# Designs tried in a protein design chat: VH-VL binders against q5zjn0r2to187. Part 1

All scores and structures are predictions.

Target 1, 186 residues: q5zjn0r2to187
Amino acid sequence: CGICCVVALSSQHTICDYFSKDLHCHLRRRGPDSSQQLIKTVSEPSYECFFSGHVLHLRGLMTPQPLEDVNNNIFFWNGEIFNGVHVGDSENDTEVMFRHLALCSSEADILSLFSSLRGPWSFIYYQASGHSLWFGRDYFGRRSLLWQLSNVSDGAFCLTSVSVNSESCNQCQEVPASGIFKMDLR
Positions, changes and structure headers below are counted from each chain's first letter, unless a header gives other numbers; Kabat numbers aren't used for antibody chains.
ipSAE, averaged over its two directions, is called F for ESMFold2-Fast, E for ESMFold2 and O for OpenDDE. V2 adds 0.75 times the mean of E and O to 0.25 times the DockQ between the complexes of E and O.
Where letters were taken out, [cut] stands.

## First folded at step 1 (VH-VL)

Design c2 (framework fv_cemiplimab; at its last look DockQ between E and O 0.85; V2 from the best seeds 0.00; counts 0 for: pae E 16.2 > 2)
Fold by ESMFold2-Fast, scan of step 1:
Structure c2 (fold): chain C 186 residues (1-186), chain A 122 residues (1-122), chain B 107 residues (1-107)
Amino acid sequence: as target 1 above (186 residues)
Amino acid sequence: EVQLLESGGVLVQPGGSLRLSCAASGFTFSSYAMTWVRQAPGKGLEWVSGISGSGGSTYFADSVKGRFTISRDNSKNTLYLQMNSLKGEDTAVYYCAKDWEYDFWSGYFDYWGQGTLVTVSS
Amino acid sequence: DIQMTQSPSSLSASVGDSITITCRASQSISSYLNWYQQKPGKAPNLLIYAASSLQSGVPSRFSGSGSGTDFTLTIRTLQPEDFATYYCQQSYSTPLTFGPGTVVDFR
């Protein structure tokens, strides 16, 4: 499954300035069964976020990604839940996790949710009301998640599950498997 | 064994205030979300409020929002419901209940107390 | 807010009968539907969670099914202790909401 999130924090640059043809092609190769793209533009505070998901349907329920709720929160999930959360027969892990995150109103609750999980996972969660981007991967780093900082002075931040060779992304590195990260977009 | 014991229900006048307590035992209290559910005499169940295990997240039904507050003291294994600006419509047996899920809010309640009656009347 | 309805509001049945109670949500709640039993003068008991999962200690004659907006609770081979009111409850979103209840009376 291919997941990409790009954050542009400067009003001088739009998300289109950071979009890479190479990265887009890599995401398509990893998840050809479905794709969905979302752009969120916020004026006060000023930032723009690009979300793209490419999910491979191997059997069972097709889960479109990213998921978006009525409060404009956005969620990506790449993983399997072995313990910590009940997932019903007709449910998928992404919907269950997104609903539990929507019920968390504090940072402590979000951290507790992920610390209780067993199994391989990585996620990206955009919390609209808090203007925050949350992301992380399981303690053993069993699911890929990479981060990259832009070379432009205003800065852009990129998260992706797709491996890009050093010729395409010299600044890409694995997100540390030691914690859950929060990026304040204000 | 899991045990929940509510207390504090009394007769109170309209506009008054009352605090209910729920004493918990038999499980790791701080690891489970808790809830209050009420039932007016001869009526059905109505969810009132919920609180995460840490106390960092609280939830309320529209009918009590702004009047009731939920809190917990994990060092005492006790859940509280502070009820302000009480109305006749708040007359009910109030139950506390434990969430089924470890370490966050699922909204399934596997253990319930026996309830405490609150009567709001002149 | 998600509205819950139950049918029938009451029913009468004999010991040994099989009965079904239906619950409908005003919007899709996936499988986030729970069933509770309440006997006269007592607190509710969780019977089924996540639409079809039987709670530990609950007799196997109870079963739940459904997804989306339509759900059923089935009680096979009704016993005298099954006289009670049964409530469905959605846990999909807050505020949590209960159905109005179904009263089961033995003839």
Scores: ipSAE 0.006, ipTM 0.522, lowest interface PAE 12.8, mean pLDDT 77
Fold by ESMFold2, look of step 2:
Structure c2 (fold): chain C 186 residues (1-186), chain A 122 residues (1-122), chain B 107 residues (1-107)
Amino acid sequence: as target 1 above (186 residues)
Amino acid sequence: EVQLLESGGVLVQPGGSLRLSCAASGFTFSSYAMTWVRQAPGKGLEWVSGISGSGGSTYFADSVKGRFTISRDNSKNTLYLQMNSLKGEDTAVYYCAKDWEYDFWSGYFDYWGQGTLVTVSS
Amino acid sequence: DIQMTQSPSSLSASVGDSITITCRASQSISSYLNWYQQKPGKAPNLLIYAASSLQSGVPSRFSGSGSGTDFTLTIRTLQPEDFATYYCQQSYSTPLTFGPGTVVDFR
């Protein structure tokens, strides 16, 4: 499915500065069955996160993305679980992974979860209480995840599953498959 | 065959300390998260604490936070619950339980021990 | 914290009856709801996980349903061994919480 996360750390840069109509169109093509957007605005520390998800029907019941829990955490999942985590017949991979992440209390727990997982995947996970953004890809990079680092000095950071031919996206590159990343939004 | 055997439950005075043990066998202990659940006499089940397979992450119910610690010795296949500053409300049968999922704390408990009774009274 | 309630608190039933126990969460827990059976003097046993998935070795007369906030355990054709206390439990977020239990007694 098509996923995008834009983080703005400055009051002078809005989400719309970094989310083009071209990017939206390409995200929609990746997940035409459902489209959902969430904005998280935080005053102390000051930042704004935009989450946009576009879904084809996944294994199990259709699950719109992003998912949000009662603690205001946000989760995107693009992948399949072959092994390493049990997914019941009535369960959906996205919901199962979100539940496992919500039960983690340390960085080691999160890393252990993904190190045992088998299958193609990429994810984005926002921890509200820790003001943290986690993201990554499976070892072989079988599911697309791109980042744009050129705007970080201006207080902006972008993650997306698609690449478009625009000035803002021409600087996107594949997130390395060699690890799980954490960004501290404070 | 999975087996869990709790021990250490005794009569103890208020304000005292006690350590419970849970001996595990029949599965790769270090690969599974473990938990403690208690049940006061004639009452329902209350989750107490959980620990990841590595021991790197611990979780606690609000009622015991700051008073109890959970630990494991993966070389001895043993789970521990250290209970300090015990109160009458801590009187319960304490069960250890195995998490259902490999290598993470999922909150589904497929195997339980027989329980050990802790009584806190003067 | 997610509060769990159960209805009824107790019931009387006969062998062969069909019974239904309801569990409600104070907020959505998706399908992260388990059911346990506890017989007097024994530890709980897992019956149902993920709202509707039957644990291995549990008789097919047990079934679970529901999602979000409302969940149901159904026992068809009660057997003598089914007289016990039943607990629901959410595994959506910590702290994990159990319902208060439903006692199923012989009539």
Scores: ipSAE 0.000, ipTM 0.482, lowest interface PAE 16.2, mean pLDDT 78
Fold by OpenDDE, look of step 2:
Structure c2 (fold): chain C 186 residues (1-186), chain A 122 residues (1-122), chain B 107 residues (1-107)
Amino acid sequence: as target 1 above (186 residues)
Amino acid sequence: EVQLLESGGVLVQPGGSLRLSCAASGFTFSSYAMTWVRQAPGKGLEWVSGISGSGGSTYFADSVKGRFTISRDNSKNTLYLQMNSLKGEDTAVYYCAKDWEYDFWSGYFDYWGQGTLVTVSS
Amino acid sequence: DIQMTQSPSSLSASVGDSITITCRASQSISSYLNWYQQKPGKAPNLLIYAASSLQSGVPSRFSGSGSGTDFTLTIRTLQPEDFATYYCQQSYSTPLTFGPGTVVDFR
């Protein structure tokens, strides 16, 4: 799957300016079966998030990404659950994970959830009410997730499962496979 | 064999307090979330509260939030429900139930106790 | 909160009949719908989870289907022990919520 999240706190550019055609192309190649985009604009605090998901259908029902719930939480999943969370034969890993996240009431819950998982995974999780962006990879880093902070004074933060050699993504680095990250967007 | 046995249900006056217990056996208690579900006489089922396996996370229905607390003693394989500021509408059979999922919430329950009756009346 | 409804509220049937109970969620809950059976004076028993997965030990005459907002429980060849109240329950998000129940009694 190709997953991407761009966060702009304040910028001279629109959020779309940080999403190059090259990046889109590479993301689409990772997930040719479905593509979705979503923009969240928050005035207080002031930030804008762009989400782009591209899904590769492997098993079960195809679930377009990102997922969004009634609380405006947004979720990307790039992985397979081998153990830790039960996934029925007709269920989708992404939906199951998102459901479990919805039941979490603390940071500890979220950490516990992901720590229990076995299999390759990376994820991006936006909590609207807390203005928080969660992301991470499994311990072995088997699913790619890169981050980039623009050098521009009013730059954007980008998370992406694909790397591109473009001006928009010149200095992407691998997210350390050392656990889960939480970014406060306030 | 999984067994859940609720206790503590009695008659109590409005505004009173009561603590229910649920003794669990037949499974690794600390590895499963537990829940309380209640049923008023002649009525349907209502989810009340849940607690993670470790006890670090708790969940409540709005109808009991701020009045009820859920806890567990994993060393004793016991689940508790502390009920304060009880109201007439809290009158119900209270069931403890085991969450289906290992270590985390599945949100459905594969084993239930037989329940204990709490009656709130003046 | 997600509201659950069931239809019918009650039905009468005979042994050997096939019956269907419907459950509706106020919003999409994907496949996170469970069915319970409760007999008078007894605790509920899990029948179906994830809309269509049969709980271990439950007879194959029970089946669940549906996704999104509309779900059904079907009991084929109704047996004497199947006369009970049936509840649907969403496990999509907290607070967890149950349907009002469907009473299946003797005709």
Scores: ipSAE 0.000, ipTM 0.558, lowest interface PAE 12.0, mean pLDDT 89
ESMFold2 (binder alone), look of step 2: mean pLDDT 92; pTM 0.935

Design e1 (framework fv_enfortumab)
Fold by ESMFold2-Fast, scan of step 1:
Structure e1 (fold): chain C 186 residues (1-186), chain A 121 residues (1-121), chain B 107 residues (1-107)
Amino acid sequence: as target 1 above (186 residues)
Amino acid sequence: EVQLVESGGGLVQPGGSLRLSCAASGFTFSSYEMNWVRQAPGKGLEWVSYISSSGSTIYYADSVKGRFTISRDNAKNSLSLQMNSLRDEDTAVYYCARDYYDSSGYYFDYWGQGTTVTVSS
Amino acid sequence: DIQMTQSPSSVSASVGDRVTITCRASQGISSWLAWYQQKPGKAPKFLIYAASSLQSGVPSRFSGSGSGTDFTLTISSLQPEDFATYYCQQANSFPLTFGGGTKVEIK
């Protein structure tokens, strides 16, 4: 599974400049603006987010990732819900979780939602109105999620589910399984 | 049809230099990461160097760092390896190999026929 | 560096035999492992990636399995064209490293 989220905190157009060029240029070869890729450019506050995923075909239902709702929120999900949230016979976990996140009105609600879940999971959630990036993985760390912090002064950041640890990704580390994280993009 | 054709190998004395070239055809060369992999006589495969599609990210095996320089010319569809201060341990067949772009892992989907480098007095 | 250890270094087999080759990484590489086939005087051929995914055009008698540190390549029914040396490769991190190779020889 290849999920990648790159955040640049300036209006810089070249995402590959911030991180492992082999990973990001490899993903770029699939072409932005496909059903599996999405770029969000925000002028005020100034930042750019790049999201890349793949299309999941689950039980006869096609679930493209990332998911985007009518409010421009973006969601990646890699997991399975056993308890805490009801998933019907004709529903998929990704869409159910996305709907529940849309109902959260505070940070405490989001934290409570993920704390109630049973099963393996990792996620990335971009909340457009709040200019916030949320991410995390289950208590046991059963689903992969890696982060890479930029060494450059421009404040770039990367999240990925692919374990690519190379000279160009010396900073790539597992996201701690102990928490849910929020990045303020303001 | 994807083709990679190496050239530039030969016999050289220890301390000498050689420049290897790889001519690519049948695909959009500028979109692919490239590698050099070598194989000493009767031995296994050893990765030598990597270059990204734009040429801005480069890696070397520790055994060749400071002596070898990888480069590419996307306008000419060519990959090069400048080899300086050659040692007898550098004697090998050198393969030009294309990265498998459909995967985020570093794999080699197409290889050239190889060019032989012999370092001997 | 991640060291890749293959066993056996050689195996003698007959057409129709089931052959298994193992590869062990000195540290965890998830599923980032490939298998290559090399015939004498030829360049290696890409067989399997991501530990278990068959490259297009590779016969279904080839299969790969494993994750973490232990991996296996299986040829379910050896054909005459399968006598070759096989190499595993970790694709997780630089420097990229190969196993020492396993030569599959005719009995």
Scores: ipSAE 0.000, ipTM 0.470, lowest interface PAE 13.7, mean pLDDT 77

Design s1 (framework fv_socazolimab)
Fold by ESMFold2-Fast, scan of step 1:
Structure s1 (fold): chain C 186 residues (1-186), chain A 121 residues (1-121), chain B 109 residues (1-109)
Amino acid sequence: as target 1 above (186 residues)
Amino acid sequence: EVQLVESGAEVKKPGSSVKVSCKASGGTFSSYAISWVRQAPGQGLEWMGGIIPIFGTANYAQKFQGRVTITADESTSTAYMELSSLRSEDTAVYYCARDYYDSSGYYFDYWGQGTTVTVSS
Amino acid sequence: QSALTQPASVSGSLGQSVTISCTGSSSDVGGYNYVSWYQQHPGKAPNLMIYDVSKRSGVSNRFSGSKSGNTASLTISGLQAEDEADYYCSSYTSSSTLVFGGGTKLTVL
């Protein structure tokens, strides 16, 4: 599933300063009619996040990714759960994971949740109340997740699951496997 | 012990709107979608749309796009269906139903008792 | 206009078996194994009988489902008086929506 997240950490820089049309072309290659885009702009603390993804079916309804709850949290999930968190016969992995994340009251709870998971997965979780971006990959790195470390000093950070050409993703590298990362946006 | 309880019968005039509620109990409101299905007198079942409460995302059947709004309030475990620009053919029993989706299929496992809406001039 | 075609009525004698068909196209019944069956008694809400073509929803094993091509079928064996009801099929579609059949009235003689 194609996902893209860009964080601009300055009120003087907007999301459009950091995007290239090439990245959007790669995302749309997998289902242009199913793409969903969200922008979150926060003034205190000052940052702007862009999220783009593809549709998924959830509880019988066609639901675009990213998934957003009523508290403005945003979630991308690409994975399967084999152990660690029990998913009932009629439950969807994405919905179950998002609900478990909403019930985590501390950083330790979130880390404990993902460290217990078995199966291939990658995720991005924007936590609105905490002004934080969480992301990671399973122990073996079976699901793709890339970060762009260039431009961090300019107040931008890019995270994507798509395979972009080397010219448009210079200095992109795989997010380390079995690492759960938190970016404080404050 | 999942239970869906719908609001009471309504009598409306053409051109008005109606809002029907569906209160869920049994602890699964946030983890499942809720759909609305109507049935005109002597006619069959017709799916109108559904919502996933934790995401606030609603999807509608093409016939009802623009006239139906489905919402949810997680604090009260209640889903709502509002139908506008009522016409006589909107006279029907309106059911809410819990959507159940997994590798075994897609289906409605629990249903509300139904709300009768009568549109008369 | 119902999206899926069912016979308007079927009848069977007590203890007999009866089959109700549900015919669609490759974009619904034929393309997916998401066919469910609902029983509705007069004045009551529908009740789930069969999900995902052939799986029962905690109901008697007298109810079974099957599918061949674009036609799904509900078979009720050992007919009992309480089986007299309307039966509806439902299917997922390629447009990510749900559709119902027109309904079949079962009369137990």
Scores: ipSAE 0.000, ipTM 0.454, lowest interface PAE 15.8, mean pLDDT 72

Design s3 (framework fv_socazolimab)
Fold by ESMFold2-Fast, scan of step 1:
Structure s3 (fold): chain C 186 residues (1-186), chain A 120 residues (1-120), chain B 109 residues (1-109)
Amino acid sequence: as target 1 above (186 residues)
Amino acid sequence: EVQLVESGAEVKKPGSSVKVSCKASGGTFSSYAISWVRQAPGQGLEWMGGIIPIFGTANYAQKFQGRVTITADESTSTAYMELSSLRSEDTAVYYCARDLDYGDYYFDYWGQGTTVTVSS
Amino acid sequence: QSALTQPASVSGSLGQSVTISCTGSSSDVGGYNYVSWYQQHPGKAPNLMIYDVSKRSGVSNRFSGSKSGNTASLTISGLQAEDEADYYCSSYTSSSTLVFGGGTKLTVL
């Protein structure tokens, strides 16, 4: 299951200036069963975010990603909930987590939600009202999440679940396990 | 199924501007980028620029920066290419083409071409 | 951008194989495995044949692409009369733009 989120904080550059061709190729290989793309452009404050999800159907319900709600929030989930949040037999982990995030009214609520989870996980959550990007991975780092700067040295930011073999991903690093991160896009 | 339909031929005076349209159908517009490529009589292909309609960002070849503007209207699934300060050298067939990836420049479907003639 | 270098013309007999080269630099062909090939018949828009090393669905297996260093190649085996056309290569560049080759006219004898 491949995911990619690219943040561009300046209208002087396009998403094409930031998105690695090698990374795009790897995302498509990992998710041949499904592909979705979303772009969010905000004029005030000025930024744009590119979201791409590719998922494999591995004997079970396939959940297309990213998920988007009526408030323009966007969510990626790569994980399995063992406890800390109830998931019914016919329910989808991604949808359950997204619903719980929608109920969070503060940063403390979001941190509390993820700190209570047991199981392997990584996530990316775009909160439209707060102009914030949240992301992280479980305490033991069992699910992949990488961050990297694009080849354009202007503060662009990229998150991916895919390991890239190309030298263009030379500065691709694992997001530290044991932390939930917030990026303010204002 | 997938189809790009361009506007009709134009004859323009030197110094004027031309705006060519490209209407997409078959689920093309919201998922793909659109590029413009021209071909002068008896000459090869020349990339002018492209746009990703969803976020409205355009990128241009250096030769055309300042003279070309590429825009898109998602509600009508139409991309536009406007070229200003026309010269005789701008006489060419102008194609729009679907880029199946954002900025990958693999043009899997092309419009029929719009002939623009610049004469005095 | 300077255009990528292609031979102006190539020719081959029915059933023969022909190869068209496309030479650039490390900032385009040599730097990226993202070369595309287009076929253009007189009076028609170009048609995508190859992207990277992948053949477009519906294109004959007689068409194949390869790349070594700064040179990409299109090989057409078992030449048929309908293959007579102009062929263009294109490449992504380090400036996030696209550059085309000068084009090659293929004549089938």
Scores: ipSAE 0.005, ipTM 0.470, lowest interface PAE 14.8, mean pLDDT 73

Design s4 (framework fv_socazolimab)
Fold by ESMFold2-Fast, scan of step 1:
Structure s4 (fold): chain C 186 residues (1-186), chain A 118 residues (1-118), chain B 109 residues (1-109)
Amino acid sequence: as target 1 above (186 residues)
Amino acid sequence: EVQLVESGAEVKKPGSSVKVSCKASGGTFSSYAISWVRQAPGQGLEWMGGIIPIFGTANYAQKFQGRVTITADESTSTAYMELSSLRSEDTAVYYCARDEYYYGMDVWGQGTTVTVSS
Amino acid sequence: QSALTQPASVSGSLGQSVTISCTGSSSDVGGYNYVSWYQQHPGKAPNLMIYDVSKRSGVSNRFSGSKSGNTASLTISGLQAEDEADYYCSSYTSSSTLVFGGGTKLTVL
């Protein structure tokens, strides 16, 4: 899948329970992260997040996803910036956006950042200190992002740009283009 | 805390089908994988397949592909296993089990005896 | 499919230690650290004892798991009468399926 994020809200369950066993074996053999896969386990509050993505080639630089910074924040970007923020000749959009997110000091700043962008985009941003998952897509919905919600409040929450299995995406729906969303994991 | 309760014993004729249910109570349903494991009299454990309800995906052991269908209904917290074209060799106890952290089956149903005869 | 290889039976005296082996290939036991062990008493459903070489919460410290190459092992120390049971290993495979071992009957003398 292109972009995938799954959240499990129980300390006794892992994100690996929600994927094929082939993926589980690969993830654990390689350890908790790889160039395209990342697992974050948090004990208080109790949750586990899994992130998986493609390598992207943007503006001359190939950037593996997800990106992670020194503060354990995690970012996926699927888009192109036409204006709204400066992207240098040797930079890629994903790294530029991640740095701009790090400079946001409030929720209003994050909302303002994404509303100012021109071009097609979708994103997933895990903010470790705030125990929050941010996600959304551009005003016109030009880049795909789907969400899947459990019937049970402590079940898994899934975000993906492509269904892991198109037939099996029960209760998958397009994330509304009109909003930037925040999920509080606390 | 969590329990898995299976439907009652079945006696079936060769060529028919059987559908066994597995209802979860006392815990969450959607966040677990549910596996089906059978055991013929005096024989070992045999994995048939499993489902991850949150994704709606089921995986089957090759031996049972084409004959077994595993489904889940999140609204009733119930998983089902349907086995078709029954033979005498399908006489066994059928278990459902919850798959937890580290891919271990930590909670098991009581088992459903299915007898295929005459 | 093909079952993992376990000895059909093992025996040990009260207070002794016993080890049960589970041998597979690089596409199951050898390729992954996901070997689980189950205890089954006559007429009862299996009980998970060990997963991924880690003992399950609430299981006696007398039970331990290990793995080397294509062989996983369950060791039971300080054997007690109630340990007499059938023991099964299981592993995930490279084809995204689960496979069980043939089972080992433990007799406590």
Scores: ipSAE 0.000, ipTM 0.447, lowest interface PAE 15.9, mean pLDDT 73

Design s6 (framework fv_socazolimab)
Fold by ESMFold2-Fast, scan of step 1:
Formats: sequence, structure tokens, C-alpha cells
Structure s6 (fold): chain C 186 residues (1-186), chain A 124 residues (1-124), chain B 109 residues (1-109)
Amino acid sequence: as target 1 above (186 residues)
Amino acid sequence: EVQLVESGAEVKKPGSSVKVSCKASGGTFSSYAISWVRQAPGQGLEWMGGIIPIFGTANYAQKFQGRVTITADESTSTAYMELSSLRSEDTAVYYCARDRGYSYGDYYYYMDVWGQGTTVTVSS
Amino acid sequence: QSALTQPASVSGSLGQSVTISCTGSSSDVGGYNYVSWYQQHPGKAPNLMIYDVSKRSGVSNRFSGSKSGNTASLTISGLQAEDEADYYCSSYTSSSTLVFGGGTKLTVL
């Protein structure tokens, strides 16, 4: 499935500006079965985040992404848990991981959670109260996650499972398969 | 399958401390929590506290805050419960148990595997 | 003392059913679907029977759990002599702790 998160940290560059540069088209081609979009606009501190999830049709019930909880946290999961966390027969990995993130009270907790996992994975986690964006991919880089920088100093930051070819942006680069990254949006 | 083995019986003087160990074998130690539960002679079960080894964080029942310390060593798959300032009413059987709360996205929930219990007697 | 209220004792005849209640508040039993039930025979460690409405693998289908408001219940149908034991409920609390009930002695007549 295709996932995308775009962050605009300056009022002179908006999610709409980035979106109009083929981002939407790439996500639709990658995830034709289902799509869900969220935009979070925060005034103090000032930033805007765009979240889009596209799920390929799979056997069983389709789980929509991104997930959002009552505290406005947002989560994307692309992976399989082989060990480290129990997933019941009627549960899905995304819901289980999101609940475990809710138990994390510190950065060390988040790092410990992901370091204990076995299996292929990539994730994006927006923590509303902390104004932080967490993301990463498994040690072997088995699930795709790319980051992209705009060619302007106040441009947007993009995370996606799909390569985006834009005139105004630097080439997409793979997020290092070395664990977890945190971006402070303040 | 997970098995929990606790340390042997202790006889302690009032005012001293006791440290009980709980060694896990089988399964993944970091994928669950360890709870400590005591039972005084002829009395009911009382939850003292627990630890989630993956986070290194312990939580204690209000009654025991300040007197109990729960720790875990993932390298030896061993949890510890230390109770200080012992009184005669601390005479009890102390159990460690595997708690499945973490796997359900919470701290504690239910205990499906129990240690054999450690008898601690506080007498002069 | 435990915070959850259970009857001190209950009795039932062989082959009949008995229900043990466990009453708390909105900050424990009423607020969470995290109630578990334990059976304890004299001199032995507690044995998990039920967690919420699910029974532990290997536990007889005669045991079932339910909850309504601030009260959880354990029902044992088709009572057998080996069911005679102490039964404890436990619940998660709003302070991220667990609390046990006072325990109920079941006598099979």
C-alpha cells in the first residue's frame, strides 16, 4: 500500500503547493483500491501536515489508513510483526502498534518498542501534543520509505512509499534502514 | 512455554529488607510484563506492582509506593521485587506472574503464568 | 484490603449453576474491559480462568464471564466437586494499576 506525509513549516509554502506538483497523482496510481486523506493545520507552532494512505485490496477486511486517535495522533504502518508484540487472530498490526505507541511516555520508550520488533516494517507517527513526526524502517530496509527535500530553503518535507518526480524538489532518497527518526515541528 | 521460578523462602527481622527474584524461561521476556502479587496467611490476593521490561518502567500500588522497588534484567530474564522497612504484617507468600497487558496495548491486564510463590516471614 | 467487592462465600449443588459477582466503580470495573478471574485451591498458586469474556485455553466451557456497568460476574455451570476453591476477580484501574477483589469461597454441596 502507498503512504505519504508532507510537512510545510512556513506559511509561504503550503501542502496545497506541494500537492499540486503530481503528489496526488503518484499516490492514486500506487494505491488504487482505497484512499484516505487528512490535513492537520497548526497555528502555534505554525505548520501543516498532509497524510494520505492507499491500501491495495487484500483478502479479508480492509483496514483504513491513516489511523487517528482521540488525541489527534496519526499513524501509518506498512509491515508484519513476526515477534516482539502479540497480535491476536482478529486484530491487525496497525491497531496493535498504535495502541502500544499510546503507552510510550518518552523517546526511549518509542525507540525500545521498534527495536524489539521482528519482521519487515516502515511507519510514520505524528504525535500531536509533542508536535513531532516519528518515522523509520526496519534494520534490513524491507519496506520502502523515502524522504524528499524541496529545492527552496523554506520548502516542504515529504515521506512516501512512492517516488515523486517534481521540478521543484530534490530527488527522493531512501530513509536509512538504521532505525527511528524524529522531526520536531516546533 | 514460559515458566517462572522464584527464589527460596526468607526469614527476616522487622525493619530489614527482602529481595525476591523471579527467573523466566521460555518465550520472549521483553514481550510481556511481570506483576508481583502477595497473599498473607488466610487473606486475599494483593497486587503490589509490576514492570514492563521493554520500557524499564515499574508501576506500584499506592499502598506500597515508597517501600517496594521492582526491577528487571533482560540479559538474565530475571525480575526482582524488593520490599523495605519490613513489618510483621508483611509476612506472606509473594508471587511473580506474567502479565499480558502489554500485548493488548496497556500496562497490565491478566496473569496467565505464575511462579510457585516465595514465603517471607517477618519475625524477631 | 482489596477495593473490589465480592461475596465472602457462595454455595451450589452438584450439576447446578452459581454466579460470583465482582463490584467496583467507574474507575476500574466500570471503565475498562480488563477484568480477569482466578481460581485458587489451598496451597497452590492462582490459576487464570477468564479474562474479560474469554476463557483461558484448557478451561472448561462451564466457566463464563460477563460484565454490566460496575459489576463483573463469573458463572460456573454444571458444578463439579473440583470447582470448590477460592475465586478472585481483578481489574485494571484508571491509575494504571491492578486491583483484586476480596475473594469468594465456593462450596459445592
Scores: ipSAE 0.000, ipTM 0.487, lowest interface PAE 14.1, mean pLDDT 76

